# Ledger of designs, part 4: VH-VL binders against o14526r1to248

Target 1, 248 residues: o14526r1to248
Amino acid sequence: MSYFGEHFWGEKNHGFEVLYHSVKQGPISTKELADFIRERATIEETYSKAMAKLSKLASNGTPMGTFAPLWEVFRVSSDKLALCHLELTRKLQDLIKDVLRYGEEQLKTHKKCKEEVVSTLDAVQVLSGVSQLLPKSRENYLNRCMDQERLRRESTSQKEMDKAETKTKKAAESLRRSVEKYNSARADFEQKMLDSALRFQAMEETHLRHMKALLGSYAHSVEDTHVQIGQVHEEFKQNIENVSVEML

## First folded at step 1 (VH-VL)

Design i3 (framework fv_indenebart)
Fold by ESMFold2-Fast, scan of step 1:
Structure i3 (fold): chain C 248 residues (1-248), chain A 119 residues (1-119), chain B 115 residues (1-115)
Amino acid sequence: as target 1 above (248 residues)
Amino acid sequence: EVQLLESGGGLVQPGGSLRLSCAASGFTFSSYWMSWVRQAPGKGLEWVSSISYSGGSTYYADSVKGRFTISRDNSKNTLYLQMNSLRAEDTAVYYCARETYWDEAFDIWGQGTTVTVSS
Amino acid sequence: QAVLTQPASLSASPGASASLTCTLRSDINVGSYNIYWYQQKPGSPPQYLLRYYSDSDKGQGSGVPSRFSGSKDASANAGILLISGLQSEDEADYYCMIWPSNAYVFGGGTKLTVL
């Protein structure tokens, strides 16, 4: 966005808008993370249900034949794998709740941020207005001084000189007030712009730390499940070895 | 005749201080804003500071904020620039200039005073 | 970063015309500002030349010949100093300046050589 007639202030305002746009992407990324984990949980739930069905197939094998002990090994392994993936599904569902809770807290912070952004933009408008008035006030004062000097040279009446002096004094007071307003508006603008930039940076850093923590929880849940699956696999191998092949 | 005459320049070590003066004559000094503009050897013009007619408002270039102080004594028709914590990059000819009735253009300039910051 | 950009040098022959440009940074509209021009000869302080805001709002320094004139090029976002009928005495450094809000900003200067 171009801020017409606001050279240096336009540059700072553009930077402010770009940085604020980045901050507004935060809640979107939080929602996207929740959506990703939700889809991942569905995959795990689907796997669990499929393995449970496979367990039924194993139990309907050749129950009284020489192969029956191996079908039992498959059934037990299938049931344990189904359980591992069901537990992962539950862990991911709990993580989704944590993500959404963070999202709700993030929205409250963003609401306050939006209100403060409005305040900062108001300070920009105030400074812009006062910046236009300062040169005009200076010009008016100089014009009054010139008029007063002209009247002195023309040897006008004391009454006319007194009127010109009064106008010059009022213009001087107006200029002093314009300078005071400009200094105050500039200080307020600079403070709010700096505070907004620092707040935006802090919000982005805090968001990144939260996202990393949530991804860490995701990683640990998956890792724990892989460990459990590994244990199921080791038990499966051991159970196969324990089936006797000795013929009477 | 309208004149501005600078003084106070010289050789100073980094971290040192200098006070420049500008004596105005031939016009109503108290009715004009005044400025300091400097020029490093072989370089262009750089605005340093400006002061209102009464001394109630002052403006500074970012490069000198917190280190330089502009002031004026209307009873003596004199403009001042107090320069503290001087750096090598402050080495320049310092000009005193009057802001015109024609907006804020500088219509009258002094001859300049040389400030050299060197060890 | 540079608010005002001027070419470092320009050469022209006696009797010709020289156009000196002062380009404003893209976030600053040349139409909104007075462009001030200053001439500096070696060993001398700068001298006020002219200011230009519009054709109806412009000024000349005391004793500045009418062959010096100001204008603007909105499409280039630039102020222009035109010197007609160049003379040897016009050889100097030329600086543009604006007051954007709370600081005076000078261009880097253009050295005009008259050969």
Scores: ipSAE 0.000, ipTM 0.362, lowest interface PAE 23.1, mean pLDDT 82

Design i4 (framework fv_indenebart)
Fold by ESMFold2-Fast, scan of step 1:
Structure i4 (fold): chain C 248 residues (1-248), chain A 119 residues (1-119), chain B 115 residues (1-115)
Amino acid sequence: as target 1 above (248 residues)
Amino acid sequence: EVQLLESGGGLVQPGGSLRLSCAASGFTFDSYAMSWVRQAPGKGLEWVSSISGSGDSTYYADSVKGRFTISRDNSKNTLYLQMNSLRAEDTAVYYCAKGPYYDILFDYWGQGTTVTVSS
Amino acid sequence: QAVLTQPASLSASPGASASLTCTLRSGINVGTYRIYWYQQKPGSPPQYLLRYKSDSDKQQGSGVPSRFSGSKDASANAGILLISGLQSEDEADYYCMIWHSSAYVFGGGTKLTVL
């Protein structure tokens, strides 16, 4: 996904925050999908119940003359339609369970993600801290070098020269350590920032794949129901044609 | 099948310019960052430059900063490297590489195109 | 000093195992890094082999035999590429790589000879 790569490579720290925010929206979309399917299942259940009532209304009360066989065909078809929609309701309820199961797994991975984010932000703070120390260490070393050069020009005692040399060596060692701390902190920061961004991209792609699979299951269940409804209608048409015509 | 095909290499005099191209196929080009990696004769691999999937972010090795420019045309699935102020030490085989992408870096490479900087 | 150091050459017998090292510079902790390994045969472009950060964070390249594996030696501050059951076709240059200081840094490469 170019979107996530663009944010990371465009503006490192802000990009990290944008990507992390996107990752945190994953569980919300999973919950919203479950809610949508739940409402959709209610629609199917309502249709099933209404169709069953309509079938009972037709079956109870008016078998009349030559039209009685047609009312029976209508009743049978209505009952079968009610059943098709009830079966879809059950399939959608099962799909909701799958969505919620996935949501629980997301919670586990998001807990680990939160810990990694804290680690990455800690690296940012460490880098900031060592970045402040480096200029001070460098200035101290430069001042010691200048003092040593001044004493050399003034033809001072060997004792004073030795003291100045010792101070310069200590300052040089402090500067060396400060540079190494900065280099280490920067490397850790860059590695963790990159790892976090790539991890966020992987999490978002995995989430999208799971959501697509769940939507595919939804589509398949709906398609199966449409096929069954089509079969019920073909039976309905055939049953109408099979009713014998009475002569006037 | 992922395929990367470099072109544009050749012989050029010091101070000259050259533009390399890399034609990509077999993957969603604009979703992946792309890189150039070079190899001097008988030497090891050296990363040169990388560009984000959108083309908005670029990174360069210190040795080429200010002289080389990486770019891409996502409508043509093509990666470019504009090389200016060429030096003898830029002589190498230049490889086009896919990535970075997630936690996989440089998972596919082209055959390379040879750049020789000589008088 | 180089960020990544690899021995220039290594020789091993067919059927034996080869352990290729990639040593990080003093001051850089190998435990922090994900190390990528690449194989290059003469006249061919490099091929991605695998990456290794830890046992829980590792990946094999497509078509790469299980004979190739990654690990780390914390005491040596090094990443390791292990090739077991060496075959003649394993003779190649091997490069390690990490992301460090705003750059992708390759080791100098190890030429593996299978005698």
Scores: ipSAE 0.000, ipTM 0.386, lowest interface PAE 20.3, mean pLDDT 82

Design i5 (framework fv_indenebart)
Fold by ESMFold2-Fast, scan of step 1:
Structure i5 (fold): chain C 248 residues (1-248), chain A 120 residues (1-120), chain B 115 residues (1-115)
Amino acid sequence: as target 1 above (248 residues)
Amino acid sequence: EVQLLESGGGLVQPGGSLRLSCAASGFTFSSYAMSWVRQAPGKGLEWVSSISWSGGSTYYADSVKGRFTISRDNSKNTLYLQMNSLRAEDTAVYYCAKEGYYGSEAFDIWGQGTTVTVSS
Amino acid sequence: QAVLTQPASLSASPGASASLTCTLRSGINVGDYRIYWYQQKPGSPPQYLLRYKSDSDKQQGSGVPSRFSGSKDASANAGILLISGLQSEDEADYYCMIWDSSAWVFGGGTKLTVL
């Protein structure tokens, strides 16, 4: 029992269309993730360049006296911070490449899915066609039967009776073939709908797993940078303490 | 092109000292945490010590704490392990390994190792 | 008490699959840890294979074949390295590793023999 299977037995195949539409949103979300990470990388690169520039600006001054060692501590810390953000920029750029590679593989899977969906929709059309044909075949058969009965009551010629019987038998055969085609088309439709539902479920689950993994990589890259920034800050505090008042 | 090359191993008496070096090339050494991992003859891997990219934070296995000192010189792309008060159980191949940021990344690059033998 | 426990040895046939376990001690939950896997061949340094915390937090090492994969068995409190389609070149020692508070911790290693 699949979640998608239950919805495919809903009204006018609406459930099938809704589920397929959901699957088609996958590649869009992959592209949106790549765009988000690209903007995030730009923020990090901008920060890195600004911090490096600020550090160089500070080094242009020559404050006289005892404070020079503290300005050096600021410069070193600012340069280190710039490097932390630059490394994050590089990691995010590599992650964008991973997202895009996944997107390419996803599109190949979606192309195969689209081909199978066309097959399923063809089965729907075949079933619809046979469903329309069946009542018409039945009506034709009944009309032939009524015509044959009318001719019987009118005591018509044997030639006309034989002709009516032949037409009725041909109509009966056509009706039997229509029923067999309906049963076959319905079975094919049911199987293809179930197969499509299972494929859609598998695709959605696979997509969610991939997206979670990519987001996990993003989270760890950001977290690693926060850890490094914390280390830069701890070294900054220690370097301040290393400037001795007694050694001025 | 990425390479880690250990040196400084050898035979030393119990209670003696050795200084191991690891020369790094092919990556931005100053941006990554570095570790020492050892392996006693016929035994498994044992983590010894780690140092942050800047040298401001150091971590040690309980078995070596107070005896070993990890340090680095980012200007020379070199990692060091100063080993004091050596014991027979310190006998091992010592590997230099690159890790990323503290607590988050694997040892993705390893050196060939240098052998330390502590024997009378 | 060992933080990480691995079977000392495991044997499997060429073409078969090998499942290598890394069991965490009582008191820590495998669900909370990222497990790293390493391969070591005689005379060589270890090679990074992969890391696995969850399907959303995993990474394959550079050049590591897709037949190597990571997973977990919550009921056994263990991480698992699966090697499918075993080849003779897979014969090696395999180590798991975690970061626990202030230390990297390795398992004792499993010697995989491909008969």
Scores: ipSAE 0.000, ipTM 0.370, lowest interface PAE 19.8, mean pLDDT 82

Design i6 (framework fv_indenebart)
Fold by ESMFold2-Fast, scan of step 1:
Structure i6 (fold): chain C 248 residues (1-248), chain A 120 residues (1-120), chain B 115 residues (1-115)
Amino acid sequence: as target 1 above (248 residues)
Amino acid sequence: EVQLLESGGGLVQPGGSLRLSCAASGFTFSNYAMSWVRQAPGKGLEWVSSISESGGSTYYADSVKGRFTISRDNSKNTLYLQMNSLRAEDTAVYYCAKDSPYYDFWFDPWGQGTTVTVSS
Amino acid sequence: QAVLTQPASLSASPGASASLTCTLRSGINVGTYRIYWYQQKPGSPPQYLLRYKSDSDKQQGSGVPSRFSGSKDASANAGILLISGLQSEDEADYYCMIWHSGAYVFGGGTKLTVL
């Protein structure tokens, strides 16, 4: 008989598909994270270049006027802001390398996972196959036993009894082999299904842990840059205050 | 949950007939062979009859051959036992039992049983 | 002669162990058979406990405690149901069963009293 009733098969297969679908989203999210950080780095690089250009404008502002020392303050501040954003660009580029390195390791893990999934699905097919054969072997054995029992009660010839006994023995051997195949296939299937579920859970947990660490690095880099920008602004205010009226 | 519910038992005179039914739920009925096992008052268990998953093969204890007929309706998840030419010795509680997965030969679960009393 | 023979009754103390025997008729080799065990309490249907053929071919029924186990005594040509750590709830009738020569065959049953 089929080990899998239609309802049981549908339930188990659906659960497996849901878990595997979640796992397959892992590499996609890793690639998407790399793409996001790459675009974010481009924004920072663009800001840095624009600020450097603005710094040059400040450097060429009214060089012979009484306002010249304050243009120097703008130039210094603008240059430092450009450097802050350039450093963030480089930090984000390094983070992209970390994301891509993780992606490479993830691909190796997913290749192994795909091979194990194929093995699990093969176990499903094997169990399904042996499950189809076993009821036929059981019915044949029961039929041979009943026929042999009937012939014995009817006091048939020894030759006919021997023939029936041989058929029953062959049916019993066939059933025994079918039972052994079924038991082996079922045990293999159950173990592989459990292994797959635990593997999927471990992969999801590992992926989320890595993604959190990568996002943490992103957040730290951005925060560090904001702190440095704040310091540049404080220096800007101090530099304004330090310009002496006597210098004009 | 797997459940088996027998019905159709009662008091009948010797030579009479009864039809027992067993309503199955909670499993794919057509994937399992089914059996009837009886127990006379204060006595042990005695196998009566079995039917294959498809209904294509039927088996009977020598004591009931020619008198009892086992059948099933897979579309209704129901097992039947038609009992004819009843004798006093057929008095028993009749249990419907699900045969183990086809690779084995035990009964699990069993129904609650239905009582058949053959008396004049 | 009966295919399977069980003692009619057996008594054992709470916490002790009970060994229930199921003897096969002379000429039937116990080594080739899976022996199935059932428990029946008064007013209830039988419950499947376990089956045993060998240490590599045995199975426990769903929800059956590990203190129930099967074995064989080849010299006695018998299957054995061992119940360790006996509890009052174990008081019941116990039946062995085999498939033999085209029929399911039950033993006569053993009434286990826990006193």
Scores: ipSAE 0.000, ipTM 0.369, lowest interface PAE 24.1, mean pLDDT 82

Design i7 (framework fv_indenebart)
Fold by ESMFold2-Fast, scan of step 1:
Structure i7 (fold): chain C 248 residues (1-248), chain A 121 residues (1-121), chain B 115 residues (1-115)
Amino acid sequence: as target 1 above (248 residues)
Amino acid sequence: EVQLLESGGGLVQPGGSLRLSCAASGFTFSSYYMSWVRQAPGKGLEWVSSISGSGGSTYYADSVKGRFTISRDNSKNTLYLQMNSLRAEDTAVYYCARGYEWELLPAFDIWGQGTTVTVSS
Amino acid sequence: QAVLTQPASLSASPGASASLTCTLRSGINVGTYSIYWYQQKPGSPPQYLLRYKSDSDKQQGSGVPSRFSGSKDASANAGILLISGLQSEDEADYYCAIWHSSAVVFGGGTKLTVL
């Protein structure tokens, strides 16, 4: 049964470690997403403040000149653009809160995952131990059988024959128990390795689904802002057209 | 020798609940993953849920997550499936199967005869 | 798109060989998966036939004759169940399955008719 060969065990344990490493990167990616959105929000806030300053320049334009109505058009447009970007900043800040909330839930799940990993590693150690002890139990049983056969051929007392028979019987029972322990340890090892692999896959899938949903919210917020910006620009063009150049 | 016997199926209205049971015999029940696989009338096989030998780990198909709960009582050699918020789409023969497909464990190597669940229109 | 696709039906003559295909969706490489095969006769529960990942990593179900074997067609991205020396008793529905993304996924099944 080379299922317990070093190569087979190494491949299974390596796969476990690779999956666990990937799972442990999840919380890091969640924090990185929050950091990215935070930087993006700062860009939007900076733009909003710059547009507000530009609006102030338009407001300080010459109030009684021929161009006064055009300065008002610039002021209104600049104020509305500043507001669009400020609203996006607020939406992104709210999204950061959602990302961080998910991160907290993720940490709780990872704490439970850590406990399961310890259990799985314990099962590996138990299986290793019983795998080493089983051959010794087999060897002892065979030696007892050989000793009993030797004593049967020699001029040996009934008392010594009875002792040899008792030892062989005890060795047989010990071997049976060793086989049972090995089978139980192997079943536990296989179940826990499968449990860990499936749990890791489920955690990665859940994480990807959450990240996609958060990115979807990000995309929606940005798209909504772009629509509003387009409306502001259309209004700006219309307001320019409404400024009369006619002097009666 | 190795046998799985399902029970608990029946007719139920949409939104109702049913609890399926699977009695196992002929093997060390606590040493095996156990699963539920269903088959709608005239349709193919669909995996529903699996549970580890100790009951410590459970797995569900996306279509039943949040509605179905798999559990086991190793002292009674019995597997359960608690089905809540049943839909017409849940109408199927539900099979109890030993195992969970993964290369270190047996595939679904032993199957029960199935129990029929009908969610009325 | 379905993860696993099987032809709805297949017909073959007694004594001939039948190759049942199980095609994995684009983006899922058949080379990395163990393909499990199950047989279901009318009125009966499914029976496990075999698992095939590679020539060095495969398993035959208990009591399953050697004329049932597994293989893969990398160019078609498909697993294959080969049934040689077809008998009337082989008429059944055949399902393939894989473990993918923490779930067991079954193909739609192929109804094999032996005529």
Scores: ipSAE 0.000, ipTM 0.383, lowest interface PAE 21.4, mean pLDDT 82

Design i8 (framework fv_indenebart)
Fold by ESMFold2-Fast, scan of step 1:
Structure i8 (fold): chain C 248 residues (1-248), chain A 121 residues (1-121), chain B 115 residues (1-115)
Amino acid sequence: as target 1 above (248 residues)
Amino acid sequence: EVQLLESGGGLVQPGGSLRLSCAASGFTFSSYAMSWVRQAPGKGLEWVSSIYGSGGSTYYADSVKGRFTISRDNSKNTLYLQMNSLRAEDTAVYYCAKDFWSGYSEYFQHWGQGTTVTVSS
Amino acid sequence: QAVLTQPASLSASPGASASLTCTLRSGINVGSYRIYWYQQKPGSPPQYLLRYKSDSDKQQGSGVPSRFSGSKDASANAGILLISGLQSEDEADYYCMIWHDSAYVFGGGTKLTVL
């Protein structure tokens, strides 16, 4: 299946511009993903630091004596929650490094793409130029044929007829060369347009696969943290139950 | 049947410009070459310029080359002669004439009535 | 040197024949050219008469009487317009013309007087 190829071909040069513009948006989305994960990591780090402060409050809590074991349970639980979120912060920071590494790979691919685009645009310019010259060459040849026919029927000197024949022969050769240039330029244009469309399609598909993989890593990191948080809360409940009232 | 009507002639000063028109009817205008031929007072005929039916080829007498431009508008069946840098020797009656067509050399079989151009100070 | 030369004037009597010459410049062979003839009466535009290259390549203008004919004199390097059975209405200026060196070239014209 070749959506980009079909769209590009059907719209000719306009399709090329639309597809190339879409491709250029790739690195922007990669940067935006990195920015999003960076802000998400900051939220986790902020939670970790706040929970650590809350743990210190539990260490200074009152009343002392019979209630002190419950403040200790709060402190231990708060410290463990702070640690869970700090570990998530670290995992997200590692993921940011993966996103940025992919961004560097994108830059290399886009540099090669830009060089290919310049080549394709050169082919467009060449075809445009020869397309304008072909009608002029044909017109000149027809005019030379008309002049030669007029001279033949007007019965001018042999020297003048020879001159007209030479001009017509040169015009015919010029027209033949113009047709050959047009056919070559057309073939080069069509091949480069097809190559560009396929390259754009491949780049967009590759980008989507990479983005999906990076989001998968994000999801896994968050899910692991949720599991750890659940374990901390189960331990918190057990520690509360273990404080004996019979010690009074 | 074939009719050619010139217009645009008049009195102009040396160095001035003037544009002549020739309205054609009664034949397939775009298929025929058209020419301008002039005649100074009391003198003979002098060919000035010709243009092919398509407008793609133009020819000029050496005396007017670089100063005069022949053109045509096939959608209006009209022939034109733009005359620049006019000189006293350009004073003449200017005739529009039906010229060559592909396959047959019936040169100047039909002429207009002429339009007078006088270059004087 | 003019490409085409015509005598300035010619006189002939009614009923007689007149031969109007159109001489090509030295170096230009009349045998290779189709010569066109035009008639102009005072106050009127020129009128096409005929063209002549050879007996197998000639054409008469529409409405032009058969007493007008074209020919050539190879020894004089000239084209000839022959008007037989001259009538008073034949009094006019006569011009020859050829296509030469990417230009239409007219002769100077011959004023024919019928007396």
Scores: ipSAE 0.000, ipTM 0.361, lowest interface PAE 25.3, mean pLDDT 82

Design i9 (framework fv_indenebart)
Fold by ESMFold2-Fast, scan of step 1:
Structure i9 (fold): chain C 248 residues (1-248), chain A 122 residues (1-122), chain B 115 residues (1-115)
Amino acid sequence: as target 1 above (248 residues)
Amino acid sequence: EVQLLESGGGLVQPGGSLRLSCAASGFTFSEYAMSWVRQAPGKGLEWVSSISGSGGSTYYADSVKGRFTISRDNSKNTLYLQMNSLRAEDTAVYYCAKESPYYDSSGLFDYWGQGTTVTVSS
Amino acid sequence: QAVLTQPASLSASPGASASLTCTLRSGINVGTYWIYWYQQKPGSPPQYLLRYKSDSDKQQGSGVPSRFSGSKDASANAGILLISGLQSEDEADYYCMIWYSSAVVFGGGTKLTVL
């Protein structure tokens, strides 16, 4: 039989604090992902604008001479390449909106989690408090019992014996209530600690799942753009080959 | 459809070792905590061990601490229980069970396998 | 000193109601705990039925009929599984479970016979 509680999650709740700290990093990583994609979108937008400028240079090339048809090939290719990167910019901007939307949902979930964490920490404090009182209550009861037995050995008055018995019964009732409070507090503490650990694990796993899905969308958008760029390049090669060369 | 299939049970002498496996399908295995629960012939259920989705946290019943090791291979969707220093008291059907995440129903075992029988006898 | 105590057997008639009790050890307050309930038929693994802490904190398993419900009896320090409108397929072993002292604790189980 033991009336002393043991920490479910590490000594002095160290494991609980470590897990909760990890969970609190989730929203930070979501914001950092949005920032990364935003910078990546800026790179694509900058590329698109530069290619559009380059296309204008090709369109301003001499309209006469043997090279004129090739300037047109450069212009068409450059315009299409600019559009590919502009479309990627737009896809990444949409993905940023998805990341931020997830971030908002995540913050609402974390707000609810914060309330439950406070409840768990309150249960820890309650258990600590009742745990300190139980040994004192037990000692008091044992002292009352010993006093009563000592009086029994001595030829004391019935009145004094009755008084000692009343004090012993009162101490027994106090001890019983202390044991009940301790057992209730320990049960609440153990259940809340376990629930918190499982919640933190689920939150971390759910966050990783969402982050993987968002990164998958990023990868898909980039890959789709690479395919389009490849097609533009093939058209460019064919257009060059179709330009006729003939001495007149 | 969630499916859990245990294997590796058999007859072994006291002091021997066995390794149980649980093949999981129909869900993203790495996202869920898994447990082993056993049942001795004609007796009730007894929790043995649990492991987190990542494998980073493990829990054991006092009766098996130091003798049993729970592990998982998320790339193979498989849960394991390495049982060493087996005793007659370890004779039971061993069930693989999936735990629900907190957002749904923390702490419950929502899906169970068919069980695999371990008999420790001389 | 069992943490959870269940009667070994219970018999009830088809169409009647059965109340299966799960009594917590003296000193463990039933009001504090989630009580989980599982059903096991011979030759089959256990199946999750429901969990109950209070009327505002309860959860039913997927596909579990509404005639299965949970409650508590504070005076008896017990969790209760109520099965109304008993059917022959309800004949099974029923286990209660709690999380206690950093471990999962199951009751000894009650064999329900419907005849």
Scores: ipSAE 0.000, ipTM 0.367, lowest interface PAE 23.3, mean pLDDT 81

